VHH binders against WD repeat-containing protein 38 (WDR38). Designs and how they scored, part 1

Scores and structures below are computed, not measured.

Target 1, 314 residues: WD repeat-containing protein 38 (WDR38), of Homo sapiens (Human) (q5jtn6)
Amino acid sequence: MNSGVPATLAVRRVKFFGQHGGEVNSSAFSPDGQMLLTGSEDGCVYGWETRSGQLLWRLGGHTGPVKFCRFSPDGHLFASASCDCTVRLWDVARAKCLRVLKGHQRSVETVSFSPDSRQLASGGWDKRVMLWDVQSGQMLRLLVGHRDSIQSSDFSPTVNCLATGSWDSTVHIWDLRMVTPAVSHQALEGHSANISCLCYSASGLLASGSWDKTIHIWKPTTSSLLIQLKGHVTWVKSIAFSPDELWLASAGYSRMVKVWDCNTGKCLETLKGVLDVAHTCAFTPDGKILVSGAADQTRRQISRTSKSPRDPQT
Structure headers, positions and changes below count from the first letter of each chain, unless a header shows other numbers; antibody chains aren't numbered by Kabat.
F, E and O stand for the ipSAE by ESMFold2-Fast, ESMFold2 and OpenDDE, each averaged over both directions (binder to target, target to binder). V2 = 0.75 x the mean of E and O + 0.25 x the DockQ between their complexes.
Where letters were taken out, [cut] stands.
Atom coordinates printed by the task and the answers are left out, and those that the model quotes come from them; centres of patches stay.

## First folded at step 4 (VHH; from e3 with S30D)

Design v1
Fold by OpenDDE, look of step 8:
Structure v1 (fold): chain B 314 residues (1-314), chain A 121 residues (1-121)
Amino acid sequence: as target 1 above (314 residues)
Amino acid sequence: EVQLVESGGGVVQPGGSLRLSCAASGFTFDDYAMSWVRQAPGKGPEWVSSISGSGGSTLYADSVKGRFTISRDNSKNTLYLQMNSLRPEDTALYYCAKDTYSRYGPEFDYSSQGTLVTVSS
């Protein structure tokens, strides 16, 4: 059982992305990590080539700030959420808007695709979660239960459940097999402040990050808290599981990215000084950590960290 | 085929009351939650209220809470919306909506016509 010293994570590359007409609110990597999306206060969504830093396209259409954006798991689509109370669905290849999803009454703060890319969930300040059919753009379900703004959402790997995080400090798990009004199948309580981010692992574990500076790892099936991760000095903004579920990466407003052991709850590594604010953390399929955020009010950067010192070529 | 037919709309003065009805057919009514949605001119659709199949659970938008009451009579396959203390901002087309679940997943059905509610002095 080679107690190998967790390979020191090193920042390999920092790239700066500019040309936004306003502050960047959200960033998202494509599933393969080759493309970066950024949503801006200027109402536009930007597509970037991750490696070169080249701007691929600038897409307007929203009449308010873009608050959130995500790729579909299959990489063919992406969605943007805006203060204009709409969600837009976009074709990646064509860089065209396919659908404008209307129904929210206030700013939409989060959007997520189902694993099969057939459904889209959105949430926001109206305390409503809407489930959409991606192909038709039709609203499938309205989910009500949160007492404050919904700031994060993610589908379970089996597509049967949706998790939402709210400023009411709770996570709701929605069984999508149930008929509306979908009472949240269960509410996960434990955080003492706003939940800002959440993500499922491949096996179905759920992690949530909060302004209470903690990360909770849950087992949704038993509604149990497995581990509380403590160590952040500021709000947690973004979290992601590694593909093997052994690690969790987190980033916040502290210029810190932390890597955690999911089994022990120990912080394995802390990376400092890279970003002021991290908008997104993600793992590539090969286990690399990608972080996108703001270094200052005007500059956005992507930091790549690798686990293994051995591969000089990445 | 699912059919939803709204009625009861009209013109009322501010502070007035209306009762909307929705006649449902083509499905087992009490197995499904029902909702009211409204759309004001130039605005997107707004969720108003929902009621469970049994009628035991009700939900309301903040904008109508305390003023509107959703109910249903399962023996008549009818959904109701009692609207009290109406305001000009309540002016909209009101639609009855059905939450459905099939073997293929969740579905949401709206009526095609709606009923117009106008609140004006």
Scores: ipSAE 0.000, ipTM 0.282, lowest interface PAE 11.7, mean pLDDT 85
Fold by ESMFold2, look of step 7:
Structure v1 (fold): chain B 314 residues (1-314), chain A 121 residues (1-121)
Amino acid sequence: as target 1 above (314 residues)
Amino acid sequence: EVQLVESGGGVVQPGGSLRLSCAASGFTFDDYAMSWVRQAPGKGPEWVSSISGSGGSTLYADSVKGRFTISRDNSKNTLYLQMNSLRPEDTALYYCAKDTYSRYGPEFDYSSQGTLVTVSS
């Protein structure tokens, strides 16, 4: 009967060895989905093979908890942000720290790479956004304007702009084409709580996830709210656009992952039985959804390859 | 080592007030959002309130909004919850939590004893 019914997303359990010396604060998939990073309260970043769950390496260097980690889009580097007020840049292939970026006065809570992997943005509790040159490690700009901690960030793929999200419940869009002004940004207001995650689509739409349990999809060039995604029963932790921009995946704190139609705002699918808090969700280039979940120093799991709800190819 | 010690619970009549405290140590208090979580008898953990590291932003569950006030004193590494107009359904063991990431939801890790609040006539 080979019916065209939507395939349900598969949840995979990957057994983790209990090797973290503290709580896991962040995880990130490599661009091709083959590797997972985890950042821990123990000050280490761990690298894992996604499908097997096998530990590849454990990297020390931070003198405080690792709060966030992220791959560069080209997959050659990753960055880690820490309570030690630094960002570290690491070479993926050599598993070695290349640079320590100093300048923040308080815990760094987010990092993001520009689409060409040449710039890095960081932000945290000092309410400052810093832009860094990846190659040289030098600070390029200091952006000030948020009224509370910077908790999320992402670069636009289509224009030279950066989005940042904050505990002040706003998203700021920073135009990086302008001379470095003291305050020169557009604010996207509408959320009523912390902006915990941000994701640009390939065409330059922006999704924001919040502790107000909603996801907003914006057109940042016009500062327009296009649609609200309502239905999470807990705070939103992670979001990702599909490559064709038809879908959005989102993870909340309740072990539920939702897939949404970006145009209608309707929830198409809720993945039940995800066994832990999802730190991140991502779409592979072929449209499959990857979800990682972890707890503290106990067992954790990595999900899963699956078809997109609207991709008929495997 | 992170330590969180709750205090200030007790027995109170409906409509009464209590002030809970959470003494924190072993981490840079200002760099974390803090939360109160409660567990009523026979129920799983329920998020109550959160406050940003600076104290400038606060969030409340709908069930407590307007009655509870979260605050923090970063010079004393202490988190507070002022509970007014208490109701019998507020009866629970109250915990504070550093960051809500891994310690909120049905698998909340109870790393402290909490402080018991009982609202009864």
Scores: ipSAE 0.360, ipTM 0.699, lowest interface PAE 3.9, mean pLDDT 81

## First folded at step 5 (VHH; from k22 with S30D)

Design m1
Fold by ESMFold2, look of step 9:
Structure m1 (fold): chain B 314 residues (1-314), chain A 120 residues (1-120)
Amino acid sequence: as target 1 above (314 residues)
Amino acid sequence: EVQLVESGGGVVQPGGSLRLSCAASGFTFDDYAMSWVRQAPGKGPEWVSSISGSGGSTLYADSVKGRFTISRDNSKNTLYLQMNSLRPEDTALYYCAKESYTRGYPFDYSSQGTLVTVSS
């Protein structure tokens, strides 16, 4: 093999000067990278302008902690999942709640949009995956099979399938092409701990991140493991494929973000994230990496120290 | 208001056993994974073990695997850590934590924790 050094990465770090009334549980970049969402223990979802760090709005409505948030692929909507057992669907431009999706019996821990932005999947501690029609707000399907909480999900961009990851250490691939009342699934086994994050590549490969400190890249059509990415010293929290599928970015429970060669499995770069733990990583359409670690720690700082770690210098 | 109250610490000889408890209130306990974290004097926090909300899945740090057992009783809103074959390096202040993906920085210390001392 040629021992070439990889091309330089264009990295943009985002640190937000927060006004959260509680811990930040989730963050998500818009598809164009211009906006960041944060979901907080205070029951609010916050919108931020990525380049400036300016707070755009604070949206209430959930009656419990917000556990997860995600933009639709078309960028017009976002969804939030909460301990109040609901998913809320929001209009990005109007900054208003459009729908409250009720049906889960326990905390909702993940949401994901179909590639056409017309369906939403949700899952959580009731071990149920629910599919929703975004336009009508009606539940389309109920997917049951996981043995513990659903913690992660993503739709395939190439076939009508959904991947879900669970505390039961498995990934299920649900074939949505069937019209039957029950949806068949295949299980991907190999992880030894919670499947905390999932991401499909543009060509339909699937990456799974886990508390076992590894990332697996799968070919879901054959249910085969292609490669393991080892090197995180902490649990994996967030993963993203580059648009050209050459790279994978991953954040653990640390300030460090790793960039991997998807073909060789080699860790190419370890990037220092923002001052706090990195919450999410993403790629812009032109291949720049975005990393967010902005978290409001004012509550923790008041209880332990007098000095704030939210210094904006990076 | 979320409250976590640890108990069951004490002084034991090497090779001894202790059982820690964490009483939880102010949230739907079984909707959250729970963790034990410890902090030795003068050291940073160290993750020890985690358990899923149902109690069906567990994970352990290599330093305690085979010696410690995490469990929970969702009917009593209580998290447990059974610590066997204790060693001097297990001496630390033990905290329970709500949700296992909480940041790796110092945890919320509104609770006092429970001190475990293993002395030869």
Scores: ipSAE 0.368, ipTM 0.700, lowest interface PAE 3.7, mean pLDDT 81
Fold by OpenDDE, look of step 9:
Formats: C-alpha cells, structure tokens, sequence
Structure m1 (fold): chain B 314 residues (1-314), chain A 120 residues (1-120)
C-alpha cells in the first residue's frame, strides 16, 4: 500500500468574478465540469463557462436571495432554492425557468436531484423536506421529522434514500420506498451543533459538516460513524468527496480549505490565502478542487486546485 | 436594505461587564446566522462569536470563550453580546454582521459599530 506522499495541491488558477450584485451563497459544477453555477444574494443565478470564466447567462426570477443551486445528474436541468420560499427548475440549454415549485412556508436552503434526475428534494427553515416530481413540478411527498431548519440534502447514489442535515444537529436518512407518511429511516446523531452541509460519495458513504467544527463520515447502511475529521477552527460550511472517494475537501468560515484522507482521517493539506472566506468547495469530474469565496466586497474568487498527477513511478 | 445598528459600548474597568446589542432590519432576521466582529486600534478585524438563526448553536473565538455569550431575540430582531471579565485586550470597535464570518472589510453594512474600551 504505497503511502504515496500526498501530492501537494497547487493552486493553478484563480478567477475573479465581479458581476454578482451580491454575495455568492452557492456554487455547483455541471456533471461534465464545463459549466459553473452560482447563486447570489442578489436573487440571481449565474452560469459560467468553467475554463474561460466567461459569464454565459444571468437569470433572475427569484424575489429573494438564492441560497442554494445544483445541477441535475444528467446535466439538462438545474434547480435553485431561495429565501422567497420557492424552488425554481431551469433548463440549462435554454437558460429558462421551467417551473416554480411552491409549497415551502419559509426560506428554502437546499435542493438536490435524484440520481435519475426525475425527483427533486428541497428543505428549509420550515423544518420540512419536500419531494418533487421534476417533470410535472408537483409535490410528491412531505417529509417531516427534523426539529430545526434543513440546511443540506443529498440522494444516495446506490439506494433509494435521501439524506438531510439540520440545525437540530442530526442527519436523517429517508427511505423513499416507504409509503406515506415517510418517516425517517434512521437518525445519525453525533454532531454537537448545526449540520451545515452533507454529501454522498459515489459508493454510498455520507459525510456531514457541522458548526461543531468537525466532519463526520458515516456508513448510512449501518448507521455507523466511520471517521471524525478534526482540524477546522471554525464551523464547516461546505464539503465534497473526490470522484475516487479517496479525498474529501472542506471549506469553513475561514481562509482555509482542507483536504482529507477519507481512509485515515488525516488532513493531507490545508490551503491558505486563496480566499478571505471560502463559501463552497467541490470536485470537478477530473479530480480538481474548486473553491468559491469572497476576496473582497467586489471580487469573488473561484480558485481551482489541481491534484499534481502522481508521476507514475515507472 | 439591510440595516444593523450596534449599541451598548462604553468604558469599563478590567474585570467589568458590558452588554452589546444589535438591532437588525431589512431582512428576515431568524433566517440568518449572526456574528460579532471586533477591530482593535491598529489591528485587523477579528471574529468574536456567531449564533445560528434559531439561536440553538453558538461559536466563540478562543480569546473570548468562557467570558462572552452571544444570544438573540428573534421577536425583537436583536442580537446580543454579553461580555464578562473584560480585559484591556478586548478594547475594540464591535460590529454586528449577517451570516458572514468576516467580509474582508467590517464595513459591509452601514454599521458604525460600538466602541468598547477596557481601561483601568
């Protein structure tokens, strides 16, 4: 097991995006990595060409800040969640709003697509998770169980389950095969503060980040905590698994982005000085890390860090 | 327009106590985490404390942990910072901030801050 020296992540490219009318709350890559989506406090969603940094479109419609955005797995759609209590479904190619999903009574904080892109989940301050049919725009299910705001959600890639993270410090796993009322299949407890973010790995592991400054990696099928990642000095805001599930990137309310070994739980690298505040981190399909954040009031920076290709020791 | 107005600052002796208040308007107050940031003379801004929208979760800088308590009253759209056992090094201009840890510049909001001076 060649303990290969963690390839030093080098910051390859910093791009400045100054066209937002407000703070960026969320960013997401398209499945192919060619497009970047950003949701802003100004109520707009922006589409960018990832390589050039060119603005492709600015989409208005929300009457409040966009809190979260995500592409569908098939790349044809994206969704945005807003403080205006709505979720919007958009066509990527046409840059057009297809549906306005209404049902939430408070700010919607998170959206996620099912693996087949047929369903959408949303959660927010009304402590409700809603399951939507993407095609019809109809609400399919109301999932109730959290005691505080839902801040994050993600579908399992392997089973018909939805995970939600809440400010009640718990993660709920919802078995979507069950007939209404959908009761949470299991609650993952262990965090001592707000859960702010969560994501599935390709194999079905679940990571959660919290205001307790820790990241937990879970095995949802056994409700087991596998690893606790400690090292952040502030609350965790965003997390993402690498495509190969070997690494996890995390961003906090600090200047630091951390990269972790998922097997050992060790922090492999701490990226400093790239951004004043990191808001979102993600991996591109090719294994690069994208970090979005604020450098100053006027300039939003997206930093791409590439994994130095392990020179195949021949 | 988002408005944050700080109050409660003053001059206190070491070991004394102060309670700061921040009146918020122009947004749904309980939908946002709130923070206190301070800036001492000649120093950059320093994060002090944060509280979740519901008030159920709080964070503190190590420098103030055990001495300061952040709280909020969502019915009044007001953020508080109870400061006990004050030290000279706590002398700073204190700012209230919405969701953001620090925007590179404490002056994101038309907030003037409130001055806390700890001097013997």
Amino acid sequence: as target 1 above (314 residues)
Amino acid sequence: EVQLVESGGGVVQPGGSLRLSCAASGFTFDDYAMSWVRQAPGKGPEWVSSISGSGGSTLYADSVKGRFTISRDNSKNTLYLQMNSLRPEDTALYYCAKESYTRGYPFDYSSQGTLVTVSS
Scores: ipSAE 0.097, ipTM 0.584, lowest interface PAE 3.0, mean pLDDT 85

## First folded at step 9 (VHH; from v1 with T28R G55E)

Design q5
Fold by OpenDDE, look of step 12:
Structure q5 (fold): chain B 314 residues (1-314), chain A 121 residues (1-121)
Amino acid sequence: as target 1 above (314 residues)
Amino acid sequence: EVQLVESGGGVVQPGGSLRLSCAASGFRFDDYAMSWVRQAPGKGPEWVSSISGSEGSTLYADSVKGRFTISRDNSKNTLYLQMNSLRPEDTALYYCAKDTYSRYGPEFDYSSQGTLVTVSS
């Protein structure tokens, strides 16, 4: 188990994105990190070139605030969720809406694509999780079990499972192989406040972040808590595994981004960024950390951090 | 346009109680969590409490836990804060805030003028 030398994080580049007509509620990087999506309170989704900061397109259509947006794993599509109770599917290349998914009765707060990009899951304030066929736009399944709003979702990369996080402080793992209506799910309990974010690792570990200021790393297959990460002083907003699964990055409701050792549970580094509020953290395929946040209600910043080898203190 | 109007502030003695109200309009009240934030003189804004839109899940700052109770009436589009066992350090302008929640957490919409709470002997 190569105890990777704790790398120091350094901010290398900050980009400002500012053309939104309202507050930015969500940001998402394309799989390759070349494009940034932002969903805004103004009901629009914006596409940005990450490197230059250039606005590529502004897409309207939603009749309420965009709450969440995410790229498909293959990078060809993205989805947006809105307070207008709909999910929209978009073609990235054409910058065109392909489908409007209707079924939710209240604000939709999260969307996620299956690994093969063929299915989409959504959840929201109606306490419902819906599974959609991406091609047809038809609802495939309705998953009920949460007692409060669904705020996060992610598909397992290794099994046909969906994880959802809720303000009921629980994570549900849905086995999608089960025949409707008898969808079996597991509830992961341990958080003491709202779950705000979820992410799977490539190998199938699940991390959850919460307003209880902690991060839990789970083994879903055994329904076991592996590690609790403590150290944030504010609510956890976003989490991401490194590609090699050695590290986990987390962004709090503050300027702080933390990098954790996934094996030991130790915080390796705390980055105080230039952002007033860090909203999203992600890893690029090459292991860099991207952080997006807001300096004010109208400005989004992307900070690129690189791991520098700790110079051995001679 | 989002409108939030606070009421219920006043002057109370230490150990006293107040109930704040916030009337909300211009948005679907049930679809949003709501929060109370306060700002004391010479200090920055401090988060006090939050409540979810549907089931009324509540969170409190440590400084007010056990003393304050946040609640809501969705039928009236109204947010409440019951404040008991008030202390001088609770003196502040109290704001009702619409929370724009997503997977990434809350954003506060401060559209209100606030209501002043003064705790003094």
Scores: ipSAE 0.006, ipTM 0.267, lowest interface PAE 10.8, mean pLDDT 84
Fold by ESMFold2, look of step 12:
Structure q5 (fold): chain B 314 residues (1-314), chain A 121 residues (1-121)
Amino acid sequence: as target 1 above (314 residues)
Amino acid sequence: EVQLVESGGGVVQPGGSLRLSCAASGFRFDDYAMSWVRQAPGKGPEWVSSISGSEGSTLYADSVKGRFTISRDNSKNTLYLQMNSLRPEDTALYYCAKDTYSRYGPEFDYSSQGTLVTVSS
């Protein structure tokens, strides 16, 4: 095997980022890890240079709290979702808003880009999932079926499908390959609480994290639960697969980051950090884990942690 | 400014009932899940219950299932906790919380006053 074997797990570097005018609700790393994006209750999206911690820009436009933000996979765009019922598309290089996507009737709580960066999915408290064409800003599809707010989403990297997670405790898999007025979905049941995060692996497995303190790994093509990861003492907020699919990183509403063996379901490592809420985890190609989130509501700061996953032979 | 003001606490006999209220302001109430957290004398904070924005999905700690009911009235920006069959171990200071950011446990922000519930013979 020539891929992705992790070496050792250690907390390497922590940076604090300040100057938000309100609570930080979401954060995201750029695909190359050089930029950190934060979305705030003050209605602004902030861009930070990850290595230095320097504030690059503060972008207004939303008339309500920013609830979620994400980079496009190609790194050229990012999207923000807000309580103002809109999604905004932004040009990373120009630091300017390109589109305001209007259609939701309540707060938008999640956005995700398709792997080719050509489509965007959004969802929120109106229980509607909307698909948008990134280039034109036109709404392509309206997906209805969830019984409560849409809180998480991710596109499959291998087929034209979208996963959405909800307060109704289900994950819906929407098959977007059908060219019809209605899009059929399949529900994955098993969680007992809000589905706060979703992540597809490179081969198309799906991980779901929940306020029930568990993570489920599914095979969406068979709608089967493959393994359940238990051990978090708080709600799960963020998850990420390693590139080789051997490991999963997870963080919750605690200062703990856990690394799991995806084949056995065993927790390999628990590292204590400084974050109160970890909004996102990511694996770098060389096996390091990047984590960002908020550490203290009263000072409204955000931090970053890098670590290498532990070698399985140790 | 986000404000959460709890009320409705008091002294009650075991087996009695109380209804707590939490008045919320400074944010769009129905765009957030809400929670109740309690702290007994000499103990750390304990999560009690949570409710989704407007659709009524609810979660309860095992210690209160079947006895407590969380509800909300989005037109009044108010969160409620109906507490029935109260026990002496339910004695605590009760707080409400906006869930999108707050952590439960030692880092809980006590900037609000809470409402005291005392269950005693």
Scores: ipSAE 0.394, ipTM 0.717, lowest interface PAE 3.2, mean pLDDT 80

## First folded at step 14 (VHH)

Design w6
Fold by OpenDDE, look of step 15:
Structure w6 (fold): chain B 314 residues (1-314), chain A 120 residues (1-120)
Amino acid sequence: as target 1 above (314 residues)
Amino acid sequence: EVQLVESGGGVVQPGGSLRLSCAASGFRFDDYAMSWVRQAPGKGPEWVSSISGSEGSTLYADSVKGRFTISRDNSKNTLYLQMNSLRPEDTALYYCARDTSRYGPEFDRSSQGTLVTVSS
């Protein structure tokens, strides 16, 4: 059983994305990794070509800071959440706002699309999770149960479930098949601080990152904690599963990105990035790790890390 | 314009107590988590504590846990830090920071902070 030496990740390219009128609060890669979305304190959402670093568009409309943004899984849409208590749906190709979703009473902190891109979930400081129809812009459901602000959300790829993370240090799993006011069917407890990020794997495992500096990998169907990943020295801010679910990447509120073995829970590699602070990490379909963060107060840097196959020293 | 004004610093003996205040303006205060950050002479900024905007969930650095208490009054747009059992190593400029949703406390370098000196 050749304990294959984990391929060393190397930083290949760093791109700087400038021209924001304020601090960047959120960044998201398109599913194909070709586009980067950034939300700023200036109330605008920016679209960037990831490879060149070229600004594609700047979109205004929000009347407050953009707190969060995400692409739809199909890559045709993206959503932005704002302190103005609204969520906006945008067409990627047209760079146009399609819908303004109104219902939240406080700042919206997170948005996520369903796997089929037909539904959108949002959460925020009003302790409410709202489910929206993407096409009509109508609120479908109000999910209540968290005791504090919702800071993260993600849909299950395999079941009609939504996971939300909160300042109350819990993860709630919402079964969306249930017609009744979806009382959080399951609360996952274990973290001791804010759940800052959530990510489902393709198979339906759920990873949660927290300000308690840990990552938990859960089996939501059994509400069981599978693995706790320890090693970050700062808050975990972003997490992502590799497409093959063998690896988990995490970015801390630091220069460090960690890659974990999902089966063993071991940290395989710690990447010291060129970035002062890593904010977001994602995997491309081909297995590359994309990292975005701040190098300077005004400049976001995206670093691409590729796993170089160790040439077998013949 | 976002403004954060810190106050309450001073000189105290080891074991003493201080209460810091931060007056916030220019934004919806209750929609933001707030943090205290400190910077000791010759050292980089150190996160001290954070509090959520809604229910007041609190977090503390290990170095201050059990000694410091962060709180807020949303009606007054004010953040507080009660510091008990102060130690010489707590000597620093203390800054109030607004947390931006994903990236932690924004350290406003333009803020003057409030100086806490713990000395015998």
Scores: ipSAE 0.454, ipTM 0.761, lowest interface PAE 1.9, mean pLDDT 86
Fold by ESMFold2, look of step 15:
Structure w6 (fold): chain B 314 residues (1-314), chain A 120 residues (1-120)
Amino acid sequence: as target 1 above (314 residues)
Amino acid sequence: EVQLVESGGGVVQPGGSLRLSCAASGFRFDDYAMSWVRQAPGKGPEWVSSISGSEGSTLYADSVKGRFTISRDNSKNTLYLQMNSLRPEDTALYYCARDTSRYGPEFDRSSQGTLVTVSS
């Protein structure tokens, strides 16, 4: 193709090997890109320095697998979601758990922070979306309407709305300006499978990634599908808009990351790792692409041939 | 240790039926969506079907819609695939995977699988 990744886009891989006591289910970059979180089947969250790959800390507390993790936008906190039906809030600087958020009846599969870092949304297999006050740890609202598990979420940066994606193949837009028990929402239909990831752009466009191997870009104010991005050969795992909204990066359940032109829907580049498997992609504020992953299938093959016990990491 | 053990494969005539099973252990089964994947002779892995852990929302590849039915029994930690109206092109090694597994063309199988052969 004639157009490629612009000169301001740079790709950096973060690779780590063998330091987790189980599969890595989720990873997340800090807002400035200097730190990486990983959440593991061993019930721990790990912090890494992105540039060096140095392990900074290993935090236990969850009594089941960690399914998702995310930094707050201000970078002072992070959240972890677990099969133990809790969300934990952690202080980044002290590496200490501040709150345990209890209320979900089944595994929690997604968390997201509001743009001001004051609220947190969570969802999972109980089909409920819960909104929490970060400072107090108190549940503020319960949002019900999805017909299956909540697998993804993101807050709008431009209006007080929350998007949630579900195994029911829909995206719901929740209007948080209403504080009564009945909170209105609008469903975005078009995907044919689980909505595994969501990302708002700075101007309020919404991207959704799905197990149907496509990405849809929506205008939520009109409930319009603007464009479909097709080309992944696996389920979509992670998506991110560039800050200027010209590009979208996406990772599959594979080693492949794709970069797309948001206006034309054209895939500009497919980025392949050597042995790294992408969990996540992100744009830094200056437009660089960061990619992180682990080789869990290779690890599973080795585990089936060896009798290695699973131990927590220090 | 996470274990997935497939069974129920065999040789069947075109138009016949088989029911595959996948016994799961080493993890809390109902916290994961589950999938069937197949690998035909000389070809790469092909996703067949997936099922959620909650209300049993199901997904199917176009090539098997209307003929295959995925189901699960969370009390037995078991995943099933009912295959009807089998065709010779359904001949493949079938295996199951968790929603955290990878299945792209660059990955090995997560389990040994069960062989299905459709021939006269």
Scores: ipSAE 0.556, ipTM 0.782, lowest interface PAE 2.0, mean pLDDT 81

